VH-VL binders against Mediator of RNA polymerase II transcription subunit 18 (MED18). Designs and how they scored, part 5

Target 1, 219 residues: Mediator of RNA polymerase II transcription subunit 18 (MED18), of Arabidopsis thaliana (Mouse-ear cress) (q9sjz6)
Amino acid sequence: MSMECVVQGIIETQHVEALEILLQGLCGVQRERLRVHELCLRSGPNLGVVSSEVRLLCDLDQPEPTWTVKHVGGAMRGAGADQISVLVRNMIESKVSKNALRMFYALGYKLDHELLKVGFAFHFQRTAHISVSVSSVNKMPKVHAIDEAVPVTPGMQIVDVTAPATSENYSEVAAAVSSFCEFLAPLVHLSKPSISTGVVPTAAAAAASLMSDGGGTTL

## First folded at step 7 (VH-VL; framework fv_roconkibart)

Design s37 (from k7 with heavy chain K57H)
Fold by ESMFold2-Fast, scan of step 7:
Structure s37 (fold): chain C 219 residues (1-219), chain A 121 residues (1-121), chain B 112 residues (1-112)
Amino acid sequence: as target 1 above (219 residues)
Amino acid sequence: QVQLVQSGAEVKKPGASVKVSCKASGYTFTSYAMNWMRQAPGQGLEWMGWINTNTGHPKYADKFQGRVTFTLDTSISTAYMELSRLRSDDTAVYYCARDSYDFWSGYFDYWGQGTLVTVSS
Amino acid sequence: DVVMTQSPLSLPVTLGQPASISCRSSQSLVYSDGNTYLHWYLQKPGQSPQLLIYKVSNRDSGVPDRFSGSGSGTDFTLKISRVEAEDVGVYYCMQGTHWPYTFGQGTKLEIK
């Protein structure tokens, strides 16, 4: 079973350079440029009573755009899961053609929102294959207007830490991710993504969590 | 201290393949990406792609239509560029260069001496 | 692809006089992080290119202070305050903001 361990955090843009230096020192590997167009699709009324969520990811930093579809399941539940400091969830990820969006539209899915993530990523292999990305989250004023993207939360960037896991090794992978978070604690505080009533975190949920005025009002 | 030393000049016939090596010394090989460029006689510089020296993952410019392959031999700190199905317009000096990871987008702080590849009938 | 256009392509300069090279990009080189990834290289006759200036205005180590870079968005300039004999060669601007990385055509600086 394909699973992943996930934690997220937020960092002020002014501290991003310090975090990049720290990650370079910890990972000892090349920094990758990150520029990803993310489309979040939701099932329409004609596909049944319960809506489902699908994310289409386009890597714009490749010579030829690479498309993937990512369907994220609910978080692992139960006494064992409650003891783990990172989110563990089922995940299905597949490489797809550029025609995937038309296919999902034909199946009755509709575009919920789209985002452009711009930043950098580091990957390292220890007891787990851990990926860390630091990116500004940007929205387009009109559909697919990549060149017109503007930050959702000016002055802030999102930090994502993910690692693939299986039903047999998720505990060990979660421990590795947790240890990695401790090294980053001086600059960024990473925690389980919020899960409300079992709803899987999406790009929209991430954007919404960033849009807080600190006074109890959120966009 | 930092040096990139490339293999010697090559003469090839159209349709053949050429493999150029780039041996790094004076730094940790796997900490910097390696870029490949070429320069036709009397012409400007053209970027061909890069390879992540830690993971071995290459990224190629589309212009070469699957004709170029980047590989590594980490045990001897050497990167390779193989260009197949050579044409006369592939005649150029080929360079390897170290990418700096101090920027969001790289720049090339050290270059190899260049390898002249001549493609003629 | 982003097109980088240099002007002039040929630059004859009297020794000790200033020189200026322009570089224009077909698209803005400002990245979403607010930085501009425009770099300058010098290729001396018979040699490999060498880095002179990175991110518009920062001199690489060992580069004399008579070299300076400036500009923003799509319009950039490399200036040499007093040309020396060792400055002869072809100057290239390069952008690292957009894939693929692209170079200008080159400006050949000669002493007359």
Scores: ipSAE 0.006, ipTM 0.527, lowest interface PAE 10.5, mean pLDDT 80

Design s39 (from k7 with heavy chain S100A)
Fold by ESMFold2-Fast, scan of step 7:
Structure s39 (fold): chain C 219 residues (1-219), chain A 121 residues (1-121), chain B 112 residues (1-112)
Amino acid sequence: as target 1 above (219 residues)
Amino acid sequence: QVQLVQSGAEVKKPGASVKVSCKASGYTFTSYAMNWMRQAPGQGLEWMGWINTNTGKPKYADKFQGRVTFTLDTSISTAYMELSRLRSDDTAVYYCARDAYDFWSGYFDYWGQGTLVTVSS
Amino acid sequence: DVVMTQSPLSLPVTLGQPASISCRSSQSLVYSDGNTYLHWYLQKPGQSPQLLIYKVSNRDSGVPDRFSGSGSGTDFTLKISRVEAEDVGVYYCMQGTHWPYTFGQGTKLEIK
């Protein structure tokens, strides 16, 4: 099991180009186009008392679609965790076959919702490997109708900053993420994702929460 | 400054394979995707697919899947398109073209001069 | 696949007069990032295509201001305010919003 350090923000679509220019200057590498179909699955009652959530991510910008399963655990708690400015959480991410959806259905999971994230990403090699993605979060009017996707929050995009960590280096990685976020101000204000009593927010829920809580840069 | 130079014209028999090269200069080769198009005599343009020059991974239009292969030699900034099991209706001018600013810009700012491939019995 | 339909397919124009080419897509070309990936290319006789206009209305470097693009959603127009001799060739619209990328049939502009 690995960990990740995460901060999120929101940005108006009209300001995305300015952020992209800033990110190009900081990383010195070309941007990567992001187009990800995300399926959020939840376990039924027959799989135990506590419901579990699994995300299947399909990278549509690769020549052959690549599938990953991602399970995000609870946020780090305990001595000093509440004083860290970055969310630190357990994370499992594995590449899987295109038949993974069928397998999870066979195991009793059901589709909770699906999203299409469209945008771009940058990767930075510093004391940590930092990934920055800027994307619109879109929902489909019909199951798997990717071509008909519409924005969940029109005119707004989500900024995700993530970095992989371990139990040995999460403090150093969190510090690196915090330092990196200072370069993105004044364009984007990044903060810990909102979490209600241990519930990990989905992309749509995170977008809604950020809009209501005033996270990110808006005008 | 930016140039894409393609290999010369080819004449092939049905059933043969052809490999067209596209040598890039004047920019960082691995920073832009390369696209391939063709144009049959007197006809319009048809997109065949692209290749990510950083990862080497190609994506093919369904019509060409199984017959076309895109490859790279990054040491000489060259992209290749190999089309196998040639038919007479594969007679066309084949073009390489650079994505304008990344791997999925969706438009092409520089094009090669074209390579005429004639398939005849 | 997204079908791109151009009209007219043949466009004879008197030198110095304006010209207009229409391009219609079978589905919206607005991408989820807010951009519309509709582009125009010119292929002069015996030459490779060259980019004229990208994302509806942006002129490529070196393209004269007599060329302009407009439109939204599924309906797009390329206009030439004053046709010159060097404008002869076949004009193609292209969509880069959906896979596979697709081109219009082409509009042949000729001086007569």
Scores: ipSAE 0.000, ipTM 0.466, lowest interface PAE 14.9, mean pLDDT 81

Design s4 (from k7 with heavy chain S31N)
Fold by ESMFold2-Fast, scan of step 7:
Structure s4 (fold): chain C 219 residues (1-219), chain A 121 residues (1-121), chain B 112 residues (1-112)
Amino acid sequence: as target 1 above (219 residues)
Amino acid sequence: QVQLVQSGAEVKKPGASVKVSCKASGYTFTNYAMNWMRQAPGQGLEWMGWINTNTGKPKYADKFQGRVTFTLDTSISTAYMELSRLRSDDTAVYYCARDSYDFWSGYFDYWGQGTLVTVSS
Amino acid sequence: DVVMTQSPLSLPVTLGQPASISCRSSQSLVYSDGNTYLHWYLQKPGQSPQLLIYKVSNRDSGVPDRFSGSGSGTDFTLKISRVEAEDVGVYYCMQGTHWPYTFGQGTKLEIK
């Protein structure tokens, strides 16, 4: 099992160009288009009492669509973890065939929700491998109706910053991500993804929660 | 001062493979994707694919998938295109080109000089 | 694959006269981000292609203002207001909206 360090923020669409210009000025940066179909699956009762979450991600900007399975664990807890400004969690990620959805359905998983994320990403590899994505999050009116996708929150885009880590280096990677957040602070406020406390969320809070690729895990 | 310099012309037999290099200078190699195109004598341009120079991940056009391999040597800012199982209709000038920094939108601001690959008996 | 069709394929022009090249795509080139990834290249005899116009209407650095691009959706035009001797070559439109990237068949511009 590997780990990842994650922070998240929201930016108005009108300010996205300024953020992109700022990111383009950084050394060791590579930019790419982002068009990802994301399926969030949850386990049924036949797989145990505690539900688990699996995400299937399809990269639609490739000649042959590729599928990735991402399973995210609970956040690190305890005295030391409470003092860091970045979410640190266990993560498993691997490539899978186009038949993965069918396989998970056969195993008792159900589709919880699906999203289309469209935007861009930057990768920084000189100090730590940090990825930052800026994307609109879109919902489909019918399952897999990608061409009919509409924004969840018009005029707003999500900013996700992630970096892979290990049990041996997560503290150093979290510090690097925290430093990167400070660099972006004038344009976007990045923080640990919010976790609902069991209170029924408003429609706006539910929409915001659906925009987090790490927010589907309960602690 | 941005420059892409390709390896020299090659003559190959049918069934052989060819590996063309593209050495970049004058910019940070890993900040831009590298695209590969070819042009048969008297014909138009054909896109073969691109490679992300930061991650090493290639994307191939369907026509070439299974026969072409894109690789990198970032220590010398060089990209490679290897085409296998050569046929006479693979005779073409092969180009590398730098993807602009803008959205990976497929427009190429700097091109290599081209490498003529001739496949003949 | 998206098919790009250029017209005309051969374009003889007199020096100082205007020239126009059309490019049509088999599918809309508007990407989900609202941008249109239609670009124009010029390949002069014996040389590598060079970028002229990107995203429909933006001139690349150093491209003279006599070159202009326009269009939307599936229909695009490259115009040269007054042809100069250095404009001789083959013009290609290209789409970057859909994978795989595809080029038009080319338009050869030559002086009469």
Scores: ipSAE 0.006, ipTM 0.533, lowest interface PAE 11.3, mean pLDDT 81

Design s40 (from k7 with heavy chain S100T)
Fold by ESMFold2-Fast, scan of step 7:
Structure s40 (fold): chain C 219 residues (1-219), chain A 121 residues (1-121), chain B 112 residues (1-112)
Amino acid sequence: as target 1 above (219 residues)
Amino acid sequence: QVQLVQSGAEVKKPGASVKVSCKASGYTFTSYAMNWMRQAPGQGLEWMGWINTNTGKPKYADKFQGRVTFTLDTSISTAYMELSRLRSDDTAVYYCARDTYDFWSGYFDYWGQGTLVTVSS
Amino acid sequence: DVVMTQSPLSLPVTLGQPASISCRSSQSLVYSDGNTYLHWYLQKPGQSPQLLIYKVSNRDSGVPDRFSGSGSGTDFTLKISRVEAEDVGVYYCMQGTHWPYTFGQGTKLEIK
């Protein structure tokens, strides 16, 4: 089963530079640019009794935009889950063609909302493959008007720490993520995100969920 | 159309075992966990445990640990619940139910029709 | 184990009138991810249980708007704004926050 370990926080835009300097020191590698167009699609009534959501992610930093379908499942609970300091959840993602949006429209899906995430990422390689991203979440005033995007939460950015895991190694991966996060504690407070299933009906709801995580800056 | 179809009613003597099947259709079997519940006549619902349909690993409520076994046959999208060393107080309707899309949400969107197991001396 | 207590156990209502069912848990149902895993099911006479409400207040697909859930922590309520004949049955609350999952004892809704 494909899984990921996740913690999230928020940071004021004015403090992002300090976090970037800290991350460069810890990772020892140059930052990577992050510019992702995220489309959240909802199934229509002709596809069944239960509405489903699919996220299409377009990496706009590539010469040829790369499309990925991502479906995030629920958080692990019970047994030992309460003792784990990070969110562990099911995650399925696949590369798809540039025609993915058209295909989903043909299947009866409709655009629920879209977001533009802009920032940077670092990849920490060791016991676990840990990715750290810092990005502004922006909404478009008109459909697909990415150059005119405006922040959903002005003056704030999200910090995501993620690592791929399996049902057999998630405890080890979660421990690695938790350990990495203690290096970031002086600048940003990271916690389990409140959105466990990945179901977000609007940009405002997404922003509210991220802000409710109790994350933030210490500066 | 999502559907869970269970095997038919059974009458067993104390000390015997019973094996109830739950055949799934209309969805990818290995993408959703399967839960088992029972309901004694005139009583409420009791959760027995679940099985991860992707890994085949079961989790049992402590009350049933050592007496119940959950298994799968993924080639025919079927889950099984075997309860051994039956007693009269095991008389109940047994249900299978699909965990929601996220595997760990702990709520059940589709239920089987139920299988009445009567244990009589 | 988390004990789920429902009240009332028997709820006679007049068609078209509102109905309310309470569910209390022995422990907080807020999980570490901030979600509250409290769910409501309806078992109509002779049928399997069916999901009504998940995570406190979310209606399952096809569930009429007259059903609503609310609550927080350890105290939860299911409301029916106008009872119809097809609402007859036993209502169960269930917690999915703590292992093992547990159900309330059930509330039987009857038309008087």
Scores: ipSAE 0.000, ipTM 0.413, lowest interface PAE 19.1, mean pLDDT 79

Design s41 (from k7 with heavy chain S100E)
Fold by ESMFold2-Fast, scan of step 7:
Structure s41 (fold): chain C 219 residues (1-219), chain A 121 residues (1-121), chain B 112 residues (1-112)
Amino acid sequence: as target 1 above (219 residues)
Amino acid sequence: QVQLVQSGAEVKKPGASVKVSCKASGYTFTSYAMNWMRQAPGQGLEWMGWINTNTGKPKYADKFQGRVTFTLDTSISTAYMELSRLRSDDTAVYYCARDEYDFWSGYFDYWGQGTLVTVSS
Amino acid sequence: DVVMTQSPLSLPVTLGQPASISCRSSQSLVYSDGNTYLHWYLQKPGQSPQLLIYKVSNRDSGVPDRFSGSGSGTDFTLKISRVEAEDVGVYYCMQGTHWPYTFGQGTKLEIK
């Protein structure tokens, strides 16, 4: 889709089972395995005055690894956007070949960070297609050392809620996501991901951002 | 009670396609993944793939990718397996089975009765 | 793909005697969540397979306590403490840890 609605939160590993039970309680919901190798690339300063972000995602739960490129655009701005409780942003997603990383390097992109997300996901379809994933975020001690991955924040897992949207329906989709967040509020506090224009996050800044999003979790 | 009822036996010629149905009852269809297996006469079990009954997303084993298609009709709680470009070595009993709770754990707690597909010229 | 190897492939046993089936995987079946997704199925003559044991050692509902599973990592065992006539059939181990799911070749248990 051309746009997506996004909220994110953090949950202690000890509470993940309770969240899973709550998610399974939704009518018609079933769990999916999640094991995704994510490469976050950023354009070099020589290619423009503002850095662009490209994510290469490899689904490791497939018989043949499937690669997807996801380009995340700027967040929606303006008076109307400031009233929405979820992040609404442009998003372009496309299936790519395994040589995509080589092509982006040739275009002047640099690897910003590399992560392995392991966990589960649920999909809920009603007025909007809402995807919720709960995963440990793991980093590799060396590039592509997937079997040696270690948690970025031990004892904590990330909760991502996303829903595809269009310019015509984003407010309706955002409302659906917001309602879903209220349903999960007793176990996890979901909010807009923090975004800074022109800033390239360091590993420390990424960890700090995750901790900040974890503030306000309720029982 | 939980039941998975499959369509009847079929005889096909090489090069044809076959579509086997699996009708579920006694539980919420979209809460459990559906898996497909086959067993050639006198041989062991072979896993073909699964389909997420909530999203409609199928996953196929490499050997069958390109020849098999899993589909659903959720209005009648039925899953389908279509195998194309049939060969004589596709002669087998085909089974559907429910995966407990999600499609990656492999708990096949209920199985269909099986559908014999014979491919002969 | 993960290769599952069963032994023996043919198991003649006397009624009332114990029986044991081995299953070995070509790589560890411990998943990142700490669970081991190794399951045992029984296929009686002319019937569909039925679940006996899930996650190494858990008996499915209605499965008699004479059936037990054990093992870890790559080596697993299914034991029947006292074989009864109704236990005749082909036993399969299966792994759900790695994609794609794979089955052992089967062990045919028959009364001698």
Scores: ipSAE 0.000, ipTM 0.502, lowest interface PAE 13.4, mean pLDDT 80

Design s42 (from k7 with heavy chain S100R)
Fold by ESMFold2-Fast, scan of step 7:
Structure s42 (fold): chain C 219 residues (1-219), chain A 121 residues (1-121), chain B 112 residues (1-112)
Amino acid sequence: as target 1 above (219 residues)
Amino acid sequence: QVQLVQSGAEVKKPGASVKVSCKASGYTFTSYAMNWMRQAPGQGLEWMGWINTNTGKPKYADKFQGRVTFTLDTSISTAYMELSRLRSDDTAVYYCARDRYDFWSGYFDYWGQGTLVTVSS
Amino acid sequence: DVVMTQSPLSLPVTLGQPASISCRSSQSLVYSDGNTYLHWYLQKPGQSPQLLIYKVSNRDSGVPDRFSGSGSGTDFTLKISRVEAEDVGVYYCMQGTHWPYTFGQGTKLEIK
């Protein structure tokens, strides 16, 4: 099982172009388009188990849709973890078949919410492999109505910074992510998501919560 | 000055393969995506795909997937387009073009001069 | 695939007169980042295409101000206020919002 380091922020849509220019300069790499249909599935309490989240992601900017399953675990806890400004958590990410949704339904998972993320991403390698995405989060008025998607937070976009880590190097990776955030501070304030227990809610976490509430659907 | 220089005209028989080169100069090669287009005689422009010059990852339009291969030689700032199993309707001028704002935007601010590929028996 | 439809396909114009080319897309070209990736290219006889206008209305460097682009969503227009001899060629609209990228059929502008 791998780990990941995560921070989030929000940015006004009118400032996104400036952020993109800054990221091009900092990363020295090409921008990638991002258009992802994301289904968030949960088990329990409806299934009598502790909460478990599975995300199914479909990359819509490919000639054939590619499907990925992402399972995130709880945040790292302890004296050292509580002092880190970056969320560190266990995660598994793997490619799956088009039948993955049906399989998870058979396993007792239920659709918690569905959303469409559209924007761009940068990937770069320095001390760690860091991915930055800037996206509009959109919800559908009914299940799978992608063409009818509307923004959850009009005029605002979400900035996600992630980096894969291991139990042996998460401290170094977290430091690299934290350092990177300092370069983006003029345009966006990145912080540990409030989903990490014990962290004071941030604007980014509040926006993420609104996205979850706005995307809730039943199949 | 930014310049894209393509290889010379080719004449091929049906079933053969052709490899066209596009040599870039005057800018940082790996900072811009390279796109490939073609134009049959008297016809319009058709997009074939692009390649990320930093990662080497290509993306192909469905019509060409399985027949076209995009590759790079970053040491000489050159991109290549190889089209296999040629048919007479592959006769066209093939263009490379740089994508100013990356491989997803379509800002083709500089184009190569074109390479005529004729497929005839 | 997004279908790009241009009209007219043939445009004979008298020197010094205005010219207008329409481009219609089968789907909205507004990307989620707020940008509309509709571009216009000019291909002069015997030459490679050249970028004329990007993101609906922005002139590329060196493009004369007699060229202007406008439009939104699915309907776009390229206008030339006063046609010059060097404007002869085929004009293409192109969308970069949706994969795969697609071009219009082309509009051939000729001096009559």
Scores: ipSAE 0.000, ipTM 0.510, lowest interface PAE 12.7, mean pLDDT 81

Design s43 (from k7 with heavy chain S100L)
Fold by ESMFold2-Fast, scan of step 7:
Structure s43 (fold): chain C 219 residues (1-219), chain A 121 residues (1-121), chain B 112 residues (1-112)
Amino acid sequence: as target 1 above (219 residues)
Amino acid sequence: QVQLVQSGAEVKKPGASVKVSCKASGYTFTSYAMNWMRQAPGQGLEWMGWINTNTGKPKYADKFQGRVTFTLDTSISTAYMELSRLRSDDTAVYYCARDLYDFWSGYFDYWGQGTLVTVSS
Amino acid sequence: DVVMTQSPLSLPVTLGQPASISCRSSQSLVYSDGNTYLHWYLQKPGQSPQLLIYKVSNRDSGVPDRFSGSGSGTDFTLKISRVEAEDVGVYYCMQGTHWPYTFGQGTKLEIK
């Protein structure tokens, strides 16, 4: 069973350079450019599926765009301390053809929203494979108008920390993610995503939620 | 960048058939449905149906069921509309257009230039 | 089939003055996903139709802000705040919520 450990935060654009320097020191490798077109699809009423979303991810920084489908399940439940510090959820991610969008539309899925994420990523391999992305989240004024994308929350960027896990090692991976977050805490406060799936753009809702909690930014 | 180019005007006799082509460029052909519309002189737009460019499976409006056939040649990014047993009231400009949301939305952001089909004795 | 009814069918306007076109559907255009698939197209003389407004109120790329769409359920309006010479043509409302897709009969806008 594939699983994912996730935490998320927000950072002011003016502090992104400091975070990048910190991440460079921790990872010991050069940053990777990130430019991803993300389409979020929801099932139609006749499919009998509830609260599920399918994300189609197109990596625009490749010579030929690569397409990935990501489906996330419910959060893992439990009273353990390890499970309260990061989100642990089931996740299916696979490479798909450029025809995937057509297939999902034919199955009754509708486009809920789309985003363009632009920024950078670092990968850290030690106890777990941890991926950190720092990106501006941009919306398009019309479907697929990538060149016309505008920021959802000007002056703010989103920080996503993810790590793949299995049913056998999710506790160790969650602990590794928690430890990693402690190194980033001076610049960004990372917490479990607190928003549910909805028509409001995920990045805007996440930013609003984190700001309401009094965390997610440096003072 | 995105362009749909249709074949040229046709003049046909009643009872004949006509085949109109629509060549796509500037995007991934199989990622969008192709829709067909027509417009008789002095009249409004009428939807004829669509074809799933990935599967090749067409869907026809009831009025045209049995007379129209949609086909594809994916190797040249081209869709075809063939209308048989032509009548004088089939005289119209025929359009192809792509659909961003498939048949659920009707969001036609790019249209071909149109093909005039005249049916006269 | 969903019947789309436009009013007026002929709309003579003076340059710089506002214009308004009504579109009514025989049944609700709200889809089960919460979206309303009501679109407006403009066909200029001798040209293919072009998208102006999608999903009731969203302007297509490059469409001037003098064009606005509004409405809900079964009653929709396209408004031009100040008509320009380039706005001449036939305006169509279109629904994509129900099968088959249907268009209004068209409104011909002409400069006086």
Scores: ipSAE 0.000, ipTM 0.405, lowest interface PAE 21.1, mean pLDDT 79

